# Ledger of designs, part 163: miniprotein binders against a2bj90

Target 1, 235 residues: a2bj90
Amino acid sequence: MSRSARRKTSALNTVLRVVEVFASIQGEGPFTGTYSVFVRLAGCNLRCPFCDTRYAWSLEAGKPLGVEELVEEIARYEPSLVVITGGEPLLQRHPLNSLVEGLESLGLRVQLETNGILPAPARDEQLWRVYHVVSPKDVPVRVPGAKLHPSWVDYARATGRAWFKFLVANEQHVREVAEYVAKLGIPRSRVYIMPLTPEKLDMKELLELHSRIASLAVKWRLNFSPRLHLLVQLP
Short names: E, the ipSAE of ESMFold2; O, the ipSAE of OpenDDE; V2, 0.75 times the mean of E and O plus 0.25 times the DockQ between their complexes.

## First folded at step 20 (miniprotein)

Design QB1 (at its last look DockQ between E and O 0.94; V2 from the best seeds 0.87)
Fold by ESMFold2, look of step 20:
Structure QB1 (fold): chain B 235 residues (1-235), chain A 84 residues (1-84)
Amino acid sequence: as target 1 above (235 residues)
Amino acid sequence: SEEIRKRAEEAIREAQELLKEVIERAKKTGDEDLQWLAKLAEIYLRAAARAFQRGDYDKAEFYLDLALEIIEEAKEMLEELKRK
């Protein structure tokens, strides 16, 4: 194939549908507190009732953006972490692997947020080497269509680069999470419970809910994830 | 559509009435965990009511169901405490 034809084929693999790019603090999970650039990809394979980012559900919500241009935009922020989120980022898997390659070539650390329905990275994907926070939506919140793909447990075991984060309201939910992760063989050291926070909580209620879920994390010997950005009023 | 909206509105009002009773009974026990359950149900029921007023019926149903589950948990705890 000619150079021109190869370039056109490569260009098709290097476009992402991007809703927004912004700087903030990673407020959840193992990298809580890190200065981050968030890349929100369009499209989702779920319609969670509690979703805070419904504007990213449709692929049409994203603007097509070349991976090379996106890498340059991200680099200008000088982030300590690049958080790829969405919607569900793995719906755009092929160009996402190209983005990861570009970011890693600049020495940038990458974390992916996923609902875990689509399979974990294969060893030959650039995504194999990044960090993943997997948020299953089939327990305890039970979103229709949600089911954790079993490859994520194998991936976490093989690489140590995946953690599992669950939204919980109360101890009954934490019990359900504990039973779920035990059945799947996910060690508690890789499990985070996080408060299910509706909008418009006042600061006292928000802190109280955090305190109660944190106490449950200690009781059940699980990790606690805040929603730190809500506590410090960042996006 | 209008009938579904009216039924959702009624369900939220019924949950609000039930929650009032649970809150009062929880206060009388002095049990802080039970009082927290009642408060937690109130938080989610308020979220359901707010979502309903904005026309977000999927969110309203989700938080209403969650509030009702927590109310039932609180009622079971109240019954357990009475047996002591």
Scores: ipSAE 0.848, ipTM 0.926, lowest interface PAE 0.6, mean pLDDT 92
Fold by OpenDDE base, look of step 20:
Structure QB1 (fold): chain B 235 residues (1-235), chain A 84 residues (1-84)
Amino acid sequence: as target 1 above (235 residues)
Amino acid sequence: SEEIRKRAEEAIREAQELLKEVIERAKKTGDEDLQWLAKLAEIYLRAAARAFQRGDYDKAEFYLDLALEIIEEAKEMLEELKRK
């Protein structure tokens, strides 16, 4: 392979389509309350009816950013965690591995948010080293084309660096989650339930919904994920 | 199509009538869990109606179906409370 061909293949692995970069508090999952920089990547392989980030569904909605430039931008915030989110971050798997390598070289902790449709990281990927919050869209809500890739269960067992977060409305949804994770052999200690919140809830309704779902989490011996950013009015 | 829009509007209206009956019955029982389910159904039905008004029919259908599931759960709970 010519020096020119190696440079072109390296360049393709060094650019991400990014919708936004911002600092906030992680509002969801095992890192709730952590001061975080969020990197929202463009493109999604789903069209969830309840999605609050529809503007990120198209790859064209993102700007092309170099990995090195993005690492420098993130580092300026001095984050306790870098959260890679978007539509589906794993659609940009190759440059995402390069981003993770850059961030880890600075000693920054990284958490990925994924819908779990695409395969889990392999042992030779930089993504193998980071934390993952997998949000299946096949249970209890059923999004067309959503199916958890089985490699995420294997990854969770091998590394202890994956958690599974499910949207729920009521006790029936919590039961379906409990049955689903039992069938897959996912430990309850790795399962989070989160309230399914529509847009423009008032704070009283939002708090009551959180309280009800949290009580169900205790009853069913599952972890509870708030929507903390909505409760404290942060991005 | 205008026909799909009209059918969706009728479905939301029917769900609103069902919810009204559940809310009235829930108030008579004094059961807090049943009152919550009635309120939860109202939350999702309002989300469906707002999505419909914006022409977001996928979101409207999703929240309508969810509201109907909660209404059915509330009806089952009402029948259980009558047997006690």
Scores: ipSAE 0.845, ipTM 0.933, lowest interface PAE 0.5, mean pLDDT 93
ESMFold2 (binder alone), look of step 20: mean pLDDT 83; pTM 0.797
ESMFold2, look of step 21: ipSAE 0.848; ipTM 0.926
ESMFold2 (binder alone), look of step 21: mean pLDDT 83; pTM 0.784
OpenDDE base, look of step 21: ipSAE 0.845; ipTM 0.933

Design QB10 (at its last look DockQ between E and O 0.94; V2 from the best seeds 0.87)
Fold by OpenDDE base, look of step 20:
Structure QB10 (fold): chain B 235 residues (1-235), chain A 84 residues (1-84)
Amino acid sequence: as target 1 above (235 residues)
Amino acid sequence: SEEIRKRAEEAIREAQELLKEVIERAKKTGDEDLQWLAKLAEIYLRAAARAFQKGDYDKAEFYLELALEIIEEAKEMLEELKRK
């Protein structure tokens, strides 16, 4: 067996810690409404008080899955998009680049969801080629230890493949987002505001909250992200 | 500690009293935006109370602070409506 064959097999044998794999509709951001396979990776570098996926915070909460096996599992769903999410996917950056390579080889589109604390992809990473939705946790809500890495602004400008999604409750939060993105030089066309929804809202309250935040998005000339999966009762 | 739990429970009760006053005043104005802020504060305060009951004090504190910010915004709006 040639040295070349052993190098190819060693790159494909990278292991990810995966919490869950499921098919649904992308409920948030620029790909809202897209039939997607979600891959929730284990481990997070934050402890957001409002997190709905706390079960993914520990790396030990994930099962070890080979990249090849995971690519085959994802491909069986025939997704229009693969969404890599979790706690923080970029904690598993090395095997994640191998996963992206595998998925792109099948012609699958990939979107990453990240909190933006870790550096953006470099030009030599497979992750450079995919779409990114960055969810800062320093504005307007302030999670301890959250700070947007400046390389995400540079990545967004260089590639046009990044968007920024902010949780908001009221007009003051929307103002803070508008000021923050203006200061960083992020184009408004790349900014989404999303309602901060607590658990166990009734549908009437959920709809009214969406309506109010959507109206603020129009007023402030920002994009609106629904929580579509909550509105249509999907995962 | 039991003392931290008791202080958090007192803070939630005080916020509930403040919210009650805002809701009563908001109903008298007939202003829909003010009524929404009062309702939004109620949503977050209920989330704080639920988190507290589950022993999730970080979540309780987060939603309590958020509810108090919305209550303050509603009070400012009430004072603006009195000046018109």
Scores: ipSAE 0.845, ipTM 0.934, lowest interface PAE 0.5, mean pLDDT 93
Fold by ESMFold2, look of step 20:
Structure QB10 (fold): chain B 235 residues (1-235), chain A 84 residues (1-84)
Amino acid sequence: as target 1 above (235 residues)
Amino acid sequence: SEEIRKRAEEAIREAQELLKEVIERAKKTGDEDLQWLAKLAEIYLRAAARAFQKGDYDKAEFYLELALEIIEEAKEMLEELKRK
């Protein structure tokens, strides 16, 4: 293949539409507390009413960045974890696999955040080997069009690299989550419940909600996810 | 439209009145879990009102419905406690 044709193929596979890149703490899920670089990709296949990152919904919100350039930017932060989020990152699946390849070549650990509507990684994808936190939006909060793709359960079972995280407000929501995961055959060890926190809670309210949801996690033998970045006031 | 905004505003005000009654009844019971439910409903209703003022009617509707669900939960618990 000519050098010109190879260059065009690489450009097609090596550009992502990126909203923002920033360093912070992973505040949610199994890697809570880890010094992380967040890469927010543009585009989403949902319009969740409670979404706090609506600015990432449109693909136009992202600027095109080459994967090589993006890997270099991320590496300069010296992260312990790279968190790929969005919108919905799997809408840019092909160049995302290229990004993962570049990050892993530098020994960087990668976690993906997804709403789980698009299928889990295939075995021959670079995404197969990264960690995934899947946040279904069809239980207990129900967003139109938000159906978890069944491949995520199979992927989690086959690899041990996926966890399922649910926003809950009260015990009724936790009961609904427990029924949902039991029906799908998702073991409790892979399930996190996390407080549904609106904007502008004062610290006392935020802590009290965390305490109540954490107590429910213990009662129902589920994992608890904080929103640690809110508690420590980081982005 | 103006009709949609007017209905949303009325629904939020109605929920606020219901919540005032629930808070008072919960206080009289002395039950900590009931008082928490009342506070939780207030948290989400406040979020609904804030979203409404910003013109985010989808968010407002979501939190309003959640608040009303929790209000109904609190009312059910109040009736259960009364029967004991």
Scores: ipSAE 0.838, ipTM 0.925, lowest interface PAE 0.7, mean pLDDT 91
ESMFold2 (binder alone), look of step 20: mean pLDDT 83; pTM 0.791

Design QB11 (at its last look DockQ between E and O 0.97; V2 from the best seeds 0.87)
Fold by OpenDDE base, look of step 20:
Structure QB11 (fold): chain B 235 residues (1-235), chain A 84 residues (1-84)
Amino acid sequence: as target 1 above (235 residues)
Amino acid sequence: SEEIRKRAEEAIREAQELLKEVIERAKKTGDEDLQWLARLAEIYLRAAARAFQKGDYDKAEFYLDLALEIIEEAKEMLEELKRK
């Protein structure tokens, strides 16, 4: 069997563990309001008490999907953005680079959502080219085992393709975020604060919480991330 | 254990009593920011109680601790408003 045949078979056999694929509006971060296809990958290196996607924590919760088949499925939605999320997408780093290569070849924009524990993309990875929203879980909420990998700060400076999104409840949390990003040398223009919303929140309470956190974002000169999908009742 | 469950239930009840006192005091001040903190604490305490009822003790503890932090912030604000 020729060297050419072995290269084709190795690319064709790249498999991701996928929980779900769906179309919606990006509800959070710098791409809020964008018509997006969401790819939720299986497996997470955290066990956040407030996680709304606990069903994605196990790798076994995902179905094995070929990268080529997944690219074709995503392309049928004609998305303005492809959002790679899950538990922690970077646990599937190798096949994820192949997915990104396929999507970029079609001219599709890609955004990754990550908890920032694993190292940022290297310059030789396909993931280097995409947008990243990093959601640290060590500040202001403290999830055991959460620590932002320092390479994300370097990646943000080198590329301008990373943003940092923090869950907050009150002004003290916003202060802690401001101090943390100042210490790390993260520009405020790359920082988003988002309301920490429990499940089954009343719409009046949800709106008031958004209003209060948005006012704190203005006061502290940070960007505000809504939970837009919760406000408009989309997935 | 049944003992851990009982202690968590007692902690939620104590937080509910503390919150009730804060809500009553907040209503007397007429301060909108203080009234918001009282409502915020109630949101998280209800989340803790729901998690507890489902047997999700990690989530219950997380939201209880958060509710207690907001209750303490509201108490500090009440003491500041008395000094003005």
Scores: ipSAE 0.850, ipTM 0.936, lowest interface PAE 0.5, mean pLDDT 93
Fold by ESMFold2, look of step 20:
Structure QB11 (fold): chain B 235 residues (1-235), chain A 84 residues (1-84)
Amino acid sequence: as target 1 above (235 residues)
Amino acid sequence: SEEIRKRAEEAIREAQELLKEVIERAKKTGDEDLQWLARLAEIYLRAAARAFQKGDYDKAEFYLDLALEIIEEAKEMLEELKRK
């Protein structure tokens, strides 16, 4: 086979370990409300006690799928946004870049969700051109092993394509987030606070918690992220 | 594991006792923000108890610690309101 044909075959045969692919709305962050296809990748480098998606922690939870096959599956949904999440998607960085290339060749918009431990995209990566929502897990309560890689702040400043999202329960947490982002030089326009919502809240509790955290966002001049999918009862 | 379970069970029970007192005192004040703190503590304490019953002690400890922080905040507000 020619070098060109081998390169095409290799890229098409790269494999991601995928837990699930499903359509819903993006309920969080700057793209809230967008009709989306979610691609949940297996594997995580953290064991957050509050994690909603513990079933994605192990690589064994994922089914091996070829990148070309996955692109075709995603395209059939005709999404307005493709949300790549997990676990921690950057643990599968190489085939993830191939997936992004395939999705972008079809004109599909891509957003990645990451805990920010691994470095931000380099300029020569396909991931450089997608949008990122970074959720550091070392504030307001530090998860063991969590540390935001400093390249994410540089990437956000250079590209305008990254935002930082923090789970908070009360004003003390918001204060801690504000101090953290100020120390790291993250402008408040790129910061979202989001209510920490455990399982099994009724609608009244969900709404009251959202209202209280939204009021704090206004008070502290930060952006507010809902968990909209919970409010409208979508997956 | 039995030692961990017993420690968690006792800690949750103690937090539940503290919360009952905070709820009653908050209700007597009529203060909406204080009553919210009591409800917020209840939300996270319930999450801790649920996680404990499922054997997820890391999640239980996380939500218990959070509930206790909020209970302490509520107690501080109660002292402030007494001085009014």
Scores: ipSAE 0.830, ipTM 0.921, lowest interface PAE 0.7, mean pLDDT 91
ESMFold2 (binder alone), look of step 20: mean pLDDT 83; pTM 0.786

Design QB12 (at its last look DockQ between E and O 0.94; V2 from the best seeds 0.87)
Fold by OpenDDE base, look of step 20:
Structure QB12 (fold): chain B 235 residues (1-235), chain A 84 residues (1-84)
Amino acid sequence: as target 1 above (235 residues)
Amino acid sequence: SEEIRKEAEESIREAQELLKEVIERAKKTGDEDLQWLAKLAEIYLRAAARAFQKGDYDKAEFYLDLALEIIEEAKEMLEELKRK
């Protein structure tokens, strides 16, 4: 391979397709309430009917950004956490590892949001070091093509840096989650249930739904994830 | 197709009628959990109807199915309350 071909392959590992970068509060999961910079990556391997970020499904919806430039942009916000989300961030696995390396070199904490279809990080990846919130789409909601990759369970056991967040509507959904995580050997302390919120709920309905699902979380001895950003009207 | 659209519209109307009956029965029991399930079904059925109006049939179907599941749960709870 010519020096030119190696430079082109190295350049491909240093560019991400990014939809948006913004600062807000992490509204969900184990880092709820944390001042965060969100990096929404383009491209998804699912087509969830309830997805609120459909504009990120195509890779072409993202702009190409260099990893170095993106690290500098993120650092200017002085975040307590960098949240990498999107469609599915792990579709851009190679440049994403380079991004994580850059962010960690600055002492920044990183959390990945993933649907868990693609394999968990290997020990030699920079992604091995970061926190992961895995959002399965096979239980209790059944999105076509969704299946949790078993390596996420192994990663969670090995590192303690993974949590599993499930969308739920009622007690039956919470039961299905409890049975599913028990079968997989996922500790309940790593499981979050989150209310399945349709678009354009009023604040009264949104709050009541949160209250009902939180009560079910206590009853079933699971962690509760709010949609805090919706409750406080942040991005 | 226009046929699929009509079938989806009919399914939403049928679900609205089922929900109306559940809401009326729930009000008579005074059970707060049953009243919540009726309200939850209403929330999802409204989401289905909005998706349908936008031509988002995958989203409409998803929220319709979810609303129907909650309606059936509410009916089961109504039958349990009659046995007490």
Scores: ipSAE 0.850, ipTM 0.936, lowest interface PAE 0.6, mean pLDDT 94
Fold by ESMFold2, look of step 20:
Structure QB12 (fold): chain B 235 residues (1-235), chain A 84 residues (1-84)
Amino acid sequence: as target 1 above (235 residues)
Amino acid sequence: SEEIRKEAEESIREAQELLKEVIERAKKTGDEDLQWLAKLAEIYLRAAARAFQKGDYDKAEFYLDLALEIIEEAKEMLEELKRK
């Protein structure tokens, strides 16, 4: 197969349903503070009561964009990190792998955000090589329908490219997270706890909640994730 | 579902009354951790009430349940402190 035919076949001329593309700072998890381009994909397999991005739940919220066009748009921002988020990005797995291929070919660093219900990447997927922040919603918040697919633990162990982030309100929630990750064999070095922040908190309340959850992270020897974008008032 | 919504509204009202008591008792102890639990319950109960007023009953129920769990935790801590 010729080089021209390979380009057409590997691109698949597939389409992603995209809600928004924008530059900001990654506010959560291991890449907190990184200049990032966010690609929010449409569609979600959960309806979390606390979701900050309900406008991305429906597939109809997304506009169809060709993968090649999207890669070029992203590259123009000159990002230090490309964050693929949503809804749940793995609902668009096939064209997502094509997007990752295009971004990786330009040497762009990619992170995926997922609720972990769908399986982790297989070794032959382009997604195998990207970073993943997995946010299970079955513990402690117990969102209906949520369950971490066990392949994410295997993937994290095999690659070192997955971290697990949990929303917590108090020490009882942190205890539940600690028990959950111990049972699954997830090492503490891969676990982040993050404040469960309802809307309309003033800055003093936001800081108090961050301080309390950070203190619990130290007490329980877990990593702490801020919601930095809320503190610095960025999208 | 009107009966379910009325039950939720009553539950929020009951939680607000319980919280008033917990806040006052927590303040009298001078215990910083207990006062934080009372404040945390207030934060989530306020979120529940706001969601209820907007008709977002799933969010209201989620934050109400969370607030009630924290209120119960605070009440247990108050009993422990009284054991002096």
Scores: ipSAE 0.852, ipTM 0.926, lowest interface PAE 0.6, mean pLDDT 92
ESMFold2 (binder alone), look of step 20: mean pLDDT 83; pTM 0.783
ESMFold2, look of step 21: ipSAE 0.838; ipTM 0.925
ESMFold2 (binder alone), look of step 21: mean pLDDT 83; pTM 0.784
OpenDDE base, look of step 21: ipSAE 0.848; ipTM 0.935

Design QB13 (at its last look DockQ between E and O 0.95; V2 from the best seeds 0.86)
Fold by ESMFold2, look of step 20:
Structure QB13 (fold): chain B 235 residues (1-235), chain A 84 residues (1-84)
Amino acid sequence: as target 1 above (235 residues)
Amino acid sequence: SEEIRKRAEEAIREAQELLKEVIERAKKTGDEDLQWLAKLGEIYLRAAARAFQKGDYDKAEFYLDLALEIIEEAKEMLEELKRK
């Protein structure tokens, strides 16, 4: 390719469409409680009926932001963890790898949240070296178009840097998750169940739902994920 | 469309009627697990009704189906307790 075309391609690979950047705590999964900066990327390949971030579904909801500028913004917060979420962040895979490179060059720890439809990172991607929380939407909830890409199981086995998180309402759902992960060979130590929390629950309802799902996690020998940010009323 | 809206509205109303009976019967048993199951059905049915009023029929159908599954589970547990 000509030098001019290569320069344009390089510039496009360093721009992300970003909905919001904010500080909070990671409320879910293995890094629960960690002071984090959240980077919400635009675009999603699903339309989950229970999604609480529908404003990120359209790529047009994001503003273009240079990766270098974004790294500088994130660094000012002095985060203990950078959580890349969305929509579905892997829709912007190439500039996302550039962001990860910049963050890791500053010694910042990175976690990606994904619905697992697109393949896991290859060994030559910067994303290979970061943590991933994969939330399949085909079990026990059945979102149209959802299917976990099998490479995520291989990636988890090869690296130990992926966990699988499932929304559940009751024991029937937990049973379905247990069967699903057993069939795929996902070890229980990598599996989290998390309460399916509709909007506008009062605190008593939130606490009891957490308690009930946590009890099921113990019964089924799975990890429990809270939605801690809801319990402490943070974004 | 209006046909889909009317069907969903009727289904939600029917589920609300059934849930009222299930909650009252569960309360009379004193069984905490059964009372929670009935309350869980109420939680998701409220989510369905709220989504319906906002015109979000995909969310309404999702939570309605979930609520109905939970209500049926609670009804089965009530019948088992009655037999004992």
Scores: ipSAE 0.817, ipTM 0.913, lowest interface PAE 0.7, mean pLDDT 91
Fold by OpenDDE base, look of step 20:
Structure QB13 (fold): chain B 235 residues (1-235), chain A 84 residues (1-84)
Amino acid sequence: as target 1 above (235 residues)
Amino acid sequence: SEEIRKRAEEAIREAQELLKEVIERAKKTGDEDLQWLAKLGEIYLRAAARAFQKGDYDKAEFYLDLALEIIEEAKEMLEELKRK
C-alpha cells in the first residue's frame, strides 16, 4: 500500500459524522442529573417506530468533523460527562475509539449510549475504559433486527461499566424485563426501566406515567430511569 | 396502499370504541389502578392516531398494538374485580 493509501485510511479513522453537539443535563440512566455534553453521531442499524431522533438514522445527516476539533469543542463546555449517542455510535467504531482517547487524555469522563446489537468493546479498544448504557430493543418492545449481543453481558461482568436500560409501559413489560435479565445472568443492580413516552404528552400525563413506572421499579427491585430532560424542559 | 390506510383507520376506530367501554366501566369501579390503565390506553391510542394522521404507519401500528395490549390488561383487571 502506498504512503498515500495509508494516509487516507488514517484520515478515515479521525473523522466522525456528527449530527449535533450540545450541553444539557443527562436525563436518563445511572448518570441522571449530570451536566453533560451530548455528541449525537449519525447513522443507525435500527428503525425503531418510537424513535425521537429519526433525523440521525442516515449517515448523510451528519457533518464530517475531525476528532481533534471535536475534542476541543467538547472541552470548551467543561462537562462533568461526555455522552456519545446518536443513531448507533458503534457504527463509527474506529474514529469513536480515537475520540475517546482524546477525551480521556483531558481527564473527561465518557458515557456511550448503544442499542447493544454490535459487539461490546474488546480489551484493546479505548472504548473498553468508558461507561456504557445499553438499551436493548428486543425486550419488552420488539424492534425487527434487534438482538442484544451476548458480549455485553460478559463486558458488564468483567468491568462493572455497563448498565441495561429497558423501555416499559406496564407491569407485564417489567415482568418480561425481569425474566430476560435473570435468564442472561444480568444483575438487577445493573438494570434500569424507563417509561415509554410518546411525543406530545402533557406534563400531568408525563408525571403520572413516571410515577407509575417508578412504583413498578420499586416493586420489582429494579432501578428507575426518568426522562428528566422532558420533566425539566431541557434538550 | 389506500386499502392498508383504510384498514388501519378502521382498527384505530375499533380500538377507540373498546377503550370507551373500558373507561366507562373503570369509572364505575373506583379502582385507581384500573383508571390509570384506561388512561394509559388513551395516551397510546392518541399517539397511534397522531402517527396515522402524519402518514407514519409504522409508528401508528406500534402504538395501536401497545394500546390494545393495555386495553386487554384493563379488561382482565375488570373481570378480576368482579370476582371479588
Scores: ipSAE 0.848, ipTM 0.934, lowest interface PAE 0.5, mean pLDDT 93
ESMFold2 (binder alone), look of step 20: mean pLDDT 83; pTM 0.786

